# Ledger of designs, part 1: VH-VL binders against q9wxx7

No score or structure here was measured in a lab: all are predicted.

Target 1, 252 residues: q9wxx7
Amino acid sequence: NFGKTIVTTINPYYLIVSQLLGDTASVKLLVPPGANPHLFSLKPSDAKTLEEADLIVANGLGLEPYLEKYREKTVFVSDFIPALLLIDDNPHIWLDPFFLKYYIVPGLYQVLIEKFPEKQSEIKQKAEEIVSGLDTVIRDSFKALLPYTGKTVVMAHPSFTYFFKEFGLELITLSSGHEHSTSFSTIKEILRKKEQIVALFREPQQPAEILSSLEKELRMKSFVLDPLGVNGEKTIVELLRKNLSVIQEALK
Below, numbering starts at 1 at the first letter of every chain, in headers, positions and changes, except where a header shows other numbers; antibody chains are not in Kabat numbers.
ipSAE, averaged over its two directions, is called F for ESMFold2-Fast, E for ESMFold2 and O for OpenDDE. V2 adds 0.75 times the mean of E and O to 0.25 times the DockQ between the complexes of E and O.
[cut] stands for letters that were removed.

## First folded at step 1 (VH-VL; framework fv_guselkumab)

Design G5
Fold by ESMFold2-Fast, scan of step 1:
Structure G5 (fold): chain C 252 residues (1-252), chain A 123 residues (1-123), chain B 111 residues (1-111)
Amino acid sequence: as target 1 above (252 residues)
Amino acid sequence: EVQLVQSGAEVKKPGESLKISCKGSGYSFTSYWIGWVRQMPGKGLEWMGIIYPGDSDTRYSPSFQGQVTISADKSISTAYLQWSSLKASDTAMYYCARHPYDILTGYSPFDYWGQGTLVTVSS
Amino acid sequence: QSVLTQPPSVSGAPGQRVTISCTGSSSNIGAGYDVHWYQQLPGTAPKLLIYGNSNRPSGVPDRFSGSKSGTSASLAITGLQSEDEADYYCQSYDSSLSGYVFGGGTKLTVL
């Protein structure tokens, strides 16, 4: 009818799909980057947006339970990734540059050229640009993190689990975002491993004070890692590079 | 409901050994630290040490290191405080108290207390 | 100085306000460690009254409040009642001792 509309659930997929399509279609973001996607609830205007969408691009792995009635027009990006590479219920697959390069970008490219066959060459060129950018992020991440292989980082929320695992660091997390309190066994593990802990990270959506006691006990300051792109980042590669820069600053 | 029940009052002579107990119920015993606090007659509260029953990790205040032994038996949800050789200066009320230990809050309070065990050491 | 200092006694009449101070040092309250308060009624075990500087457990009346500033903390009791006669203890953590420290206690007398 009047043109095609693609709805993306979280900002990283908005950045990828927008870059792949340019002016080819209207691309809409459902969950603002400053909002917690795990706690998102549909408003009537959001439901209308989903009803009018020609295609919905979602993460999967339980991040979007409200999409069950729209399943027939939804692509779950997690379906592109071999199940054996996934860690239990951790949905933060968009922060792994290897998942992006080998599964997410190629999978989205395939979906979008089927929807817009007349734009296949343009979309292919944009996909190749993203993959080239991811290669530079992977290279620079290895250079920055190789000296810290086997070391531990602590985060309040396990958003960068896949990222740190790819580069040989252990991530200990204080909660899944909805826990009543941090496990006593986790606190003991952090204190036992305090000499191995090289950085503390929190996210923009979390209270500034969430790591204050750990900062004092470990005599370290925490830094902010941004899994969703709250500062106007325009591409997924830019989002990953901004986070790598913060990680490098923390590891000084 | 959370309860800590301590063993009964003891009357001892200097040089004797003693072991008193603190039994937890109504919660996961291995998920919380148990602290021991001394209160000498007419005096204030003094922290002696804490134990994590899940792995028996034990920490003492400097004043009580080597003076007492703290232990726990997780199979019966019980913590212990023991002396190899009592002194008259050990005469006091001894409390056990549950301690959540939350590093995010800057060390949690002693949230539930036993009723106390009165130990009298006299010749 | 690693111990917490409290006045040994404080008194007030029914309906009045009293405050009990707890003074520490740079290794405990001054280092940012939380202050907790316990009430000990005559002949009983201590009970948690205030935790985390200013929070009340379920069942503690709003007449009791806590605050912390610099190296010191205070417990405020408004609308003083005869049932409030007790010993009050502050407690924090001391990094130089790697352990928990209590104040000397304050005996509250309701006149």
Scores: ipSAE 0.000, ipTM 0.434, lowest interface PAE 15.4, mean pLDDT 87

